# Designs tried in a protein design chat: VH-VL binders against p40099. Part 35

Target 1, 211 residues: p40099
Amino acid sequence: MATKQLLRRQIKRVINALDYDIIAAESHTISQAVRSLIASANSRRVACYMSMDKGEVTTGEIIKNLFQDGQEVFLPRCTHTSESKHFKLREDHHPHLIFHRMSSLKMVRDLKPQGPYQLKEPEPHIEESDILDVVLVPGVAFDIKTGARMGHGAGYYDDFFQRYKILHEGQKPLLVGLCLMEQVASPIPLEKHDYSMDCIVCGDGSIHWFQ
Short names: E, the ipSAE of ESMFold2; O, the ipSAE of OpenDDE; V2, 0.75 times the mean of E and O plus 0.25 times the DockQ between their complexes.

## First folded at step 25 (VH-VL; framework fv_cilgavimab)

Design n7 (at its last look DockQ between E and O 0.80; V2 from the best seeds 0.58)
Fold by OpenDDE, look of step 26:
Structure n7 (fold): chain C 211 residues (1-211), chain A 128 residues (1-128), chain B 112 residues (1-112)
Amino acid sequence: as target 1 above (211 residues)
Amino acid sequence: EVQLVESGGGLVKPGGSLRLSCAASGFTFSDAWMSWVRQAPGKGLEWVGRIKSDYDGGTTDYAAPVKGRFTISRDDSKNTLYLQMNSLKTEDTAVYYCTREGDTEEFWSSGYYYFDYWGQGTLVTVSS
Amino acid sequence: DIVMTQSPDSLAVSLGERATINCKSSQSVLYSSNNKNYLAWYQQKPGQPPKLLMYWASTRESGVPDRFSGSGSGAEFTLTISSLQAEDVAIYYCQQYYSTPTFGGGTKVEIK
């Protein structure tokens, strides 16, 4: 835990010091690569994330391309088992993600920051995802040698992946990490609850596959 | 043991300037989000502003009454928090507390938090 | 800004009796996504800085006696001292941190 915490801080410090133009440039490159990847995989149902202003790969162009190419687009909402009434993965109530279908690019653009963290999330009444072909996964750091992903610490995505497998008889979507070059790190320690990526797309356009 | 010790308070005329310091010890200062909270004599508590850790961008936020006049900064090498107060007004008279914001386990850096440790405070009096 | 209103302004309670302090927010400070109330309670004794008592509305800070408890959700909260002790004489403040931090006006607790 200490190692991960230190790495998170180091990466965050680096990312926070980056010009937005650099992030934008890398994100553009990633968007192109992701577009090709999704096409080659014949993926139709794609979960993405609504990127924050800073600190991660921006997803605006990715989302735009998904709609243009006719994919069904899903964005996540942070919730809690006490609210969602979904099954618990542990004894106590806990946070988890629900992905909701965005019907249009306009719908995405109309999302408003909400809550104490001003997140842009779909409304809870919006249609939830069932089957997903691809999940584009944010992270703090990625290990392009192993496929390991270090999340933000809350375990939202790991929970979702575990939950998904339970609900879909062991099946999971293709997990694609979106990684700024500055987020490349090795090694990243894995815990039993951590999910590795099937693929990592980096800011230089490189695509790394893992078995 | 966590300790926060404010200094720099005193008497100043309206329009004057004053810089407060807060010496921190007993925890990893560089990781902490820090805030200033003030209390006018015989009155309640008022949040003044905060500064995030460098890891979270080191950005600052200010309450509307002090925005543009007050500046919060930090020197992690000295474990010190600062409050530069310019264009002081009589209504700025208060005990100023240095506070540590509660532990943030969440990645989201736009939120606010409670204050788990407070200094003894330093009195700033703005008077003609 | 979210306005915090405490009641009563002052409270005199006999030793060993229950003290109840109320705090209301102008809007809900419950975040539905994590089901947490962004509300804290502080104790300020004469001549001392505030001391954190509760956070997340009902989580007691380390070292705080069991006689202190927080309850409530949404926009209405209560701090309860089950059995008032002499050392509990203080002004108590609620504070929301759902948005820009704001404090209640305080409740002075005295011994009757």
Scores: ipSAE 0.413, ipTM 0.794, lowest interface PAE 1.3, mean pLDDT 93
Fold by ESMFold2, look of step 25:
Structure n7 (fold): chain C 211 residues (1-211), chain A 128 residues (1-128), chain B 112 residues (1-112)
Amino acid sequence: as target 1 above (211 residues)
Amino acid sequence: EVQLVESGGGLVKPGGSLRLSCAASGFTFSDAWMSWVRQAPGKGLEWVGRIKSDYDGGTTDYAAPVKGRFTISRDDSKNTLYLQMNSLKTEDTAVYYCTREGDTEEFWSSGYYYFDYWGQGTLVTVSS
Amino acid sequence: DIVMTQSPDSLAVSLGERATINCKSSQSVLYSSNNKNYLAWYQQKPGQPPKLLMYWASTRESGVPDRFSGSGSGAEFTLTISSLQAEDVAIYYCQQYYSTPTFGGGTKVEIK
């Protein structure tokens, strides 16, 4: 029987076997679909992630398009409540995300890998996000029938969404999952605080909306 | 019971080649990130390189002194880790330990960790 | 690479007394995003391979006696043996894993 850990391993094996050209082609198709989605929604404040070199949809083109189209762009930084001094969601201090406003494409391109995991993240002093219209959400697997997402395991995005709701009287931004075709899976086990996507954009350009 | 048993050490002349093996048992080898660490006679410990699990990409990383000369590989069907050593130098003389990287609490697949299990080691002597 | 420096090179301690081993890194090994120190300690008894004692600076590996404790943060760390036993005669190594792993030069602990 499948658990989150087993499914995560299965998907990672498939993704790591993919030719880079396939990932690049699907990522390009996704970037076009995302651009159209954002334009039709007339969204202005968009949070995106910095894709790693492997294992997910690449976001370079998406971020470039956001700036070209006049969007406000926000990128995430991993932090800890003991360092950030943001409120805790549970008894002990814990990891969480802060999104920071990127003023230009040059600012994004100048980010350097930092820390033990070599992440490209905004500097802590940069303006933090407040209202967001759209969040482009990474994951290991997505269920295109239900909107379920399986993250990388640390709960960073689910924590951010819960934190956002607390700060904005229960409101949330549009949650858009970005999904290679090889990341489509069903069923995905969900836990009480797991957030599902409002829509999922797949590597073939299809957009799947949920209630 | 976790066991790591190295073999393949011996005497070799500078410029020669040698392949070390590490037989693993008592854990799910295919899930583990594995490393080689060496210890020159009477000296301290030096990390040589590592290989990640297949589902984390199966990629390798090497210490600068061995890059381009040493190659780490694994055969999950045989629960075996390998170290191919080419263009050997007298400075490579050491006991070579097979090690397993410890539990990865962070979800990123790019970090380094501590070494929670060690084999008994196999001696490689490079001399003319 | 991050250089790890241990002191002293050797230490003679009476049975039942406290032993303190110091380890300094050339750069901080604290990652503020998770508030963890990427630092481990190993024990190597004569004729044996190294054995893990501590990780994340202060977390004791399973089966390691309570008399072993780790402390420190950032770039300076200590391993303390609160009451030295005969079986604790060994060389002790610190190791960072904030980046490509490096080890300290070792501290030999002997009974006086």
Scores: ipSAE 0.655, ipTM 0.860, lowest interface PAE 1.6, mean pLDDT 91
ESMFold2 (binder alone), look of step 25: mean pLDDT 93; pTM 0.951
OpenDDE, look of step 25: ipSAE 0.380; ipTM 0.783
ESMFold2, look of step 26: ipSAE 0.606; ipTM 0.841
ESMFold2 (binder alone), look of step 26: mean pLDDT 92; pTM 0.947

Design n8 (at its last look DockQ between E and O 0.81; V2 from the best seeds 0.00; counts 0 for: pae E 3.2 > 2)
Fold by ESMFold2, look of step 25:
Structure n8 (fold): chain C 211 residues (1-211), chain A 127 residues (1-127), chain B 112 residues (1-112)
Amino acid sequence: as target 1 above (211 residues)
Amino acid sequence: EVQLVESGGGLVKPGGSLRLSCAASGFTFSDAWMSWVRQAPGKGLEWVGRIKDDYDGGTTDYAAPVKGRFTISRDDSKNTLYLQMNSLKTEDTAVYYCTREGDTEEFWSGYYYFDYWGQGTLVTVSS
Amino acid sequence: DIVMTQSPDSLAVSLGERATINCKSSQSVLYSSNNKNYLAWYQQKPGQPPKLLMYWASTRESGVPDRFSGSGSGAEFTLTISSLQAEDVAIYYCQQYYSTPTFGGGTKVEIK
């Protein structure tokens, strides 16, 4: 528990100290590897995230490429079971993610920062996802030996994956972690509800698959 | 056992400068996000600005009336928060409180409430 | 900025009686995504710094007596002291942290 919290802080410190040009170069390399992966998987319905200003793989190019290549694109919105009318996974109402279909790149570009954290998220009324082929997954750290992911601590993605499996008879989309080279770490302890990635795409363009 | 002790207040002329210090103890200062809040005599409370921990980038944010004139810094080796005040105006006259932002374990970088306050130090700006 | 308006400005209450303090924000401070109200209450006794009473609108800070309770959501909030004690004489402030922090003007509570 202490080791996981320490690792999270250490990696954030390294990432926050990086020059933008390093993050941009790694993110570009990742975007090209992801584009090839999506093409080879013949995937139609792809969930991606809106990257923050810094501290992670930037996703602008990835999202642009998805639209150019004719994919259906889905972006996440943070919500709460008391507002969304989705079922609870715990005794009390709790936060969770909904992915919403984005009809165009313009729609994505027009998203405005909202709320106390200034997140760019789809509006609640927009069509929710059903079947997804690929989910591009953020994290603080990734273990390229095991597929383990350490999230930012809120559990949004692990909740979504569990919820997805319940709704789809145990099926799941391909889980693809996006990882700056500086976010590679080993070992990453997994807890009972943590989901591992099917593959991890790293800042050097390498793709690591897990069975 | 959290303690925050401000010092460096006093009387200055308009256009002058002062540097306030806040000595912290009883918690891991390097992990904390810190703020300054002021209270003009007989008036209410006004947030001045804040500084995040080093792991979250150590960035600062300021209220509009002080932006460009005030600078917040920290020295984690000395457990000390600083407020450098330049180009002081009469409307800057207030008791200045050192505060700690609450530890909510929220993932996102935002604003918080203030769970501990120092005793305050008086800054008077007058001719 | 989000403007916080408190009412009344001053309140005189007999010992053991209920004190009710209102706070209104110029826009909602509820984030529907986590269902939290970004609102805090502070007590400032004469000659002392402010002290945190409540956060997330209704969560009592450790060590705060049960007679203090917070309620409301969105843009309208209430701090209630169910049975006023002598040591509760103070000025009470609300504060939002949905965006750049701002405080209400304060409500002075006195013994009648």
Scores: ipSAE 0.410, ipTM 0.787, lowest interface PAE 3.2, mean pLDDT 90
Fold by OpenDDE, look of step 25:
Structure n8 (fold): chain C 211 residues (1-211), chain A 127 residues (1-127), chain B 112 residues (1-112)
Amino acid sequence: as target 1 above (211 residues)
Amino acid sequence: EVQLVESGGGLVKPGGSLRLSCAASGFTFSDAWMSWVRQAPGKGLEWVGRIKDDYDGGTTDYAAPVKGRFTISRDDSKNTLYLQMNSLKTEDTAVYYCTREGDTEEFWSGYYYFDYWGQGTLVTVSS
Amino acid sequence: DIVMTQSPDSLAVSLGERATINCKSSQSVLYSSNNKNYLAWYQQKPGQPPKLLMYWASTRESGVPDRFSGSGSGAEFTLTISSLQAEDVAIYYCQQYYSTPTFGGGTKVEIK
């Protein structure tokens, strides 16, 4: 078994054993830190994710704060190049993320679980993001020494970052990893297609910046 | 070679309990998501429930007709899947199959198709 | 739950002839995000457990003969046996796994 796979299993085991209250507490701390971070950066367009059951930082409070503070909020939808008609980064049609603008907190709350994985995603007809200032990035594990992020293995976010750079002449938004303390790991092996985080916000409130 | 062998079936009265076992071999059992599927005599197939691997929390899901009465568990050290059936009803009469769920990608879960099946064990609930 | 309906209930086909089994789901089992149909086919011979034939509607399981093929998308699917063999006598089931798994009622295939 590959090193990443072993690490994923180890982290997943730990996270799955955590009480929801612990995750909630850490997520709250992270939400506060993120709110301050976004404010200080005068960020207006923020991509977030819709947190699901367990295994990641919950984003409900983050999203609420974004709307309260007047940011434009974008949430991701998993799609496929055969559907989206976006350019392919690989030879065959492949999955990728599209971020859609959520017009209100109510709109977010009204999202219904859909599909075989019961994901809460924006509808395809919703306005797609163009320029983003910040992307709040989920992960399985984060290296707070290097900024490395280990995803779930599908490469959705890495694909999105690559796609974004192509579309925006090499520019990318600030990538902020949201990391439970139990997701801190080192070292995390990086491959050529992996993107590191510019910043990692941890469950203890610490913020780690990377050049 | 993948093998699944059910045991524990038999005759039980309504309201009774029975525990089925499934011995697995030929694959890394601890990594597999497992399901139970049943088939009433002369009838079709009905999914009963699932248990995920321990790394995914070992969580379980159940079909509505058995929810609250049946419990799925696993012992990875013994490569064994279990189905605890309580408060049995006559309509629970069926051959119960132990099944392995198809391979899933790391990012995705919930592939409720079944690539390997045991021979099944008959449970008869009758007064 | 998604309801799966198979047709016909029974089918008698001569050896070497084509057998066609239809399956309809009460709603689409095509997931737009990955463009995959969450549909499987099984073969069950008398006194045996079901055997997986097809998943993703048209992908043959390892060891399944080429004469078996799956087609369709969305809510309508077909399993085809291009040339029926004696060993193909069985009940065939479709099954969706887009949501809580449900099976079709089965189609009995016999030799005419």
Scores: ipSAE 0.354, ipTM 0.792, lowest interface PAE 1.6, mean pLDDT 93
ESMFold2 (binder alone), look of step 25: mean pLDDT 93; pTM 0.952

## First folded at step 26 (VH-VL; framework fv_cilgavimab)

Design n10 (at its last read DockQ between E and O 0.87; V2 from the best seeds 0.77)
Fold by OpenDDE, fold request of step 28:
Structure n10 (fold): chain C 211 residues (1-211), chain A 128 residues (1-128), chain B 112 residues (1-112)
Amino acid sequence: as target 1 above (211 residues)
Amino acid sequence: EVQLVESGGGLVKPGGSLRLSCAASGFTFSDAWMSWVRQAPGKGLEWVGRIKSDYDGGTTDYAAPVKGRFTISRDDSKNTLYLQMNSLKTEDTAVYYCTREGDTEEFWDSGYYYFDYWGQGTLVTVSS
Amino acid sequence: DIVMTQSPDSLAVSLGERATINCKSSQSVLYSSNNKNYLAWYQQKPGQPPKLLMYWASTRESGVPDRFSGSGSGAEFTLTISSLQAEDVAIYYCQQYYSTPTFGGGTKVEIK
């Protein structure tokens, strides 16, 4: 088993054992920090994720605040190049993310679990994102020394970042990792196709910036 | 070689309890999602329930007919899967198969999968 | 729950002939996000546990003879035995795992 896979399992085991109250508390702290960060950056178009019930920073409060503060909110949908007809980054058709604009908090709340994994995702017909100022990025682990992020291994976000840069002449949004304290790990090995975070917001309220 | 061996089946009266065990070998048991599937005599297959791996939360899911009565657990140190059956009913009479869920290395730690390995089964008969 | 319906309930086929088993799901088990059908086929011989034949609708499990093939997408699927052999006498089940696992009623395949 690869090193990354072992680390993923280790961290996931820890996270899964955490009391939800701890996750909630850290998520609240993170939401406050993120709110301030976005405000200070005058960011308007923010991509977030619809958090699941466990295993990651919850984003309900973050999303609520985004709408309250007047940001445009985008949530991701897992798709496949064979479905979306978007260009391929690989030889064969492959999975990738599309972010869709959520018009209101109600729209987000009305999302229903769908598919074999019961994901709460925007419908395909919803407007896709173009320019994004900030992407709030989930992860299994984050290296607060380097900005490295370890995802779940499917490469959804890395694909998206690469895709974004291609479409936007090398530009990318601010990548902000949302990190529970229990997800802090070092070192995290990075491959050439991996994208590091520009910023990591931790459950203790600390914000770590990377060049 | 993957091997699953069920035990603990037998005759029990309605309202009684029984605990089945499944001894696993030939693979890293702790990584596997495991399910129970039953088959009433002369009938088809019915999923009973599932338990995920520890690192995926070790959560359990049950079919509606057994929910609240059956409990699935595991002891990874013993490579053993369990099915605790309480408040047994005559309709619970079946061969109970221990199964491994295949291809659980997907991106998502949710969902269901097919069953790539099955034990020989153990017969549970609930009768007055 | 997704209801799985197989047809026919039983069929008798001569040795060397093609056997076709159909399976229908009450809703699509195709996941557009990965373009996979969450459908499996099993073979159960008399006195034995089920054996996995096919998963993702058309991917043959290791060790399964080439004469077995799965096809279909969405809500309609087919298991085909191109040339029935004596050892293929069994009950065949389809199973969806798009949601809470459910099985078809089974199709008994016998030698004509």
Scores: ipSAE 0.804, ipTM 0.904, lowest interface PAE 0.5, mean pLDDT 94
Fold by ESMFold2, last read:
Structure n10 (fold): chain C 211 residues (1-211), chain A 128 residues (1-128), chain B 112 residues (1-112)
Amino acid sequence: as target 1 above (211 residues)
Amino acid sequence: EVQLVESGGGLVKPGGSLRLSCAASGFTFSDAWMSWVRQAPGKGLEWVGRIKSDYDGGTTDYAAPVKGRFTISRDDSKNTLYLQMNSLKTEDTAVYYCTREGDTEEFWDSGYYYFDYWGQGTLVTVSS
Amino acid sequence: DIVMTQSPDSLAVSLGERATINCKSSQSVLYSSNNKNYLAWYQQKPGQPPKLLMYWASTRESGVPDRFSGSGSGAEFTLTISSLQAEDVAIYYCQQYYSTPTFGGGTKVEIK
């Protein structure tokens, strides 16, 4: 879509111009808020993401805190249904995410950039997730009034949420968007298959819940 | 109609400098990732470097032989790509092509791509 | 760097016959996570810049005649011209973009 693509470009420009110290400070504040949220929700099984070097909330501290607090930690790997042999959600084989259990902080820190996009991902043989309590969700922009999320455009997380619901009789984990203050936007156009967040944690430490 | 027109080529002595320009038209230049590719006389093609769009960070990447000597920049208000070449060597003698990267709409901004449009090229000769 | 090796260095093909150009990479350029081969083909006629023919190994660029097709996966790829025409006399290059772009050495195609 033209409007959604224009908004994506505008937000990316702002984020890419930020001093890294600003991103680090907001990410630290978010990590504290997430830690409190997970404790209050009595959550055990938490999916997080490996932040890229730029353009999003950094997750290093979040992952460290999860291990320190005794949580089970899961990280994503991009794959394709033709390779993974997971069921298809579309006519042809297509890309999707699998979350894998990380047994230690060292295992996470030993991940190396791989492939044409230099992603830090778990190895395919590592135990796949089943039940998840919380998924920490990246995005380009978030609407703190509605819970809407604008992703990078590939639909990986939306596919995972749909896949999870099919496998778990319609149940889903708590979806928590992680949002720099500069990623707040309104309105965000939603498409038919877009999942909204259950809450959004912002760079100022605020937590916004949606019903 | 996409057009890429290079200029600024010529004869230069080793150790010298030269600045190439590429005037772009027929597409939204500010959205595009742009590359330079060179071809030594009678030889094959060699990627020189690239610059990403402003909203993808405006960052540059360079091939090892030119890193530290060449600088790619862009002026989106003029739809112009630049290649500043310093400390030129005889090995830098080539036709230099301005190119546009294709499929840069992939959701990661860290990848490399193919080159869907090429200028006519401008010859740079480095000799004593 | 990923080294691209083309074969043959040159070939002569009768008008209307099939021309086959091979390209081998020093490591796989297939990204299994999206099932795409990061490979392109270019045509360069004398005195002209290169022109894109194929990308993602087998996708034909718009305006390129149907007689051009690409095949292969992983580390071995083929450009096929099903019925060679006089205007197809050129040097053909493969290029990988799985990492820092590199090109094959070229294959010169001429009419026998």
Scores: ipSAE 0.668, ipTM 0.867, lowest interface PAE 1.6, mean pLDDT 91
ESMFold2, look of step 26: ipSAE 0.626; ipTM 0.846
ESMFold2 (binder alone), look of step 26: mean pLDDT 92; pTM 0.949
OpenDDE, look of step 26: ipSAE 0.473; ipTM 0.813
ESMFold2, fold request of step 28: ipSAE 0.618, 0.650, 0.644; ipTM 0.848, 0.860, 0.858
ESMFold2 (binder alone), fold request of step 28: mean pLDDT 93, 92, 92; pTM 0.952, 0.949, 0.948
OpenDDE, fold request of step 28: ipSAE 0.798, 0.786; ipTM 0.903, 0.900
ESMFold2, last read: ipSAE 0.651, 0.634; ipTM 0.859, 0.857
ESMFold2 (binder alone), last read: mean pLDDT 93, 93, 93; pTM 0.952, 0.951, 0.950
OpenDDE, last read: ipSAE 0.783, 0.795, 0.780; ipTM 0.897, 0.901, 0.896

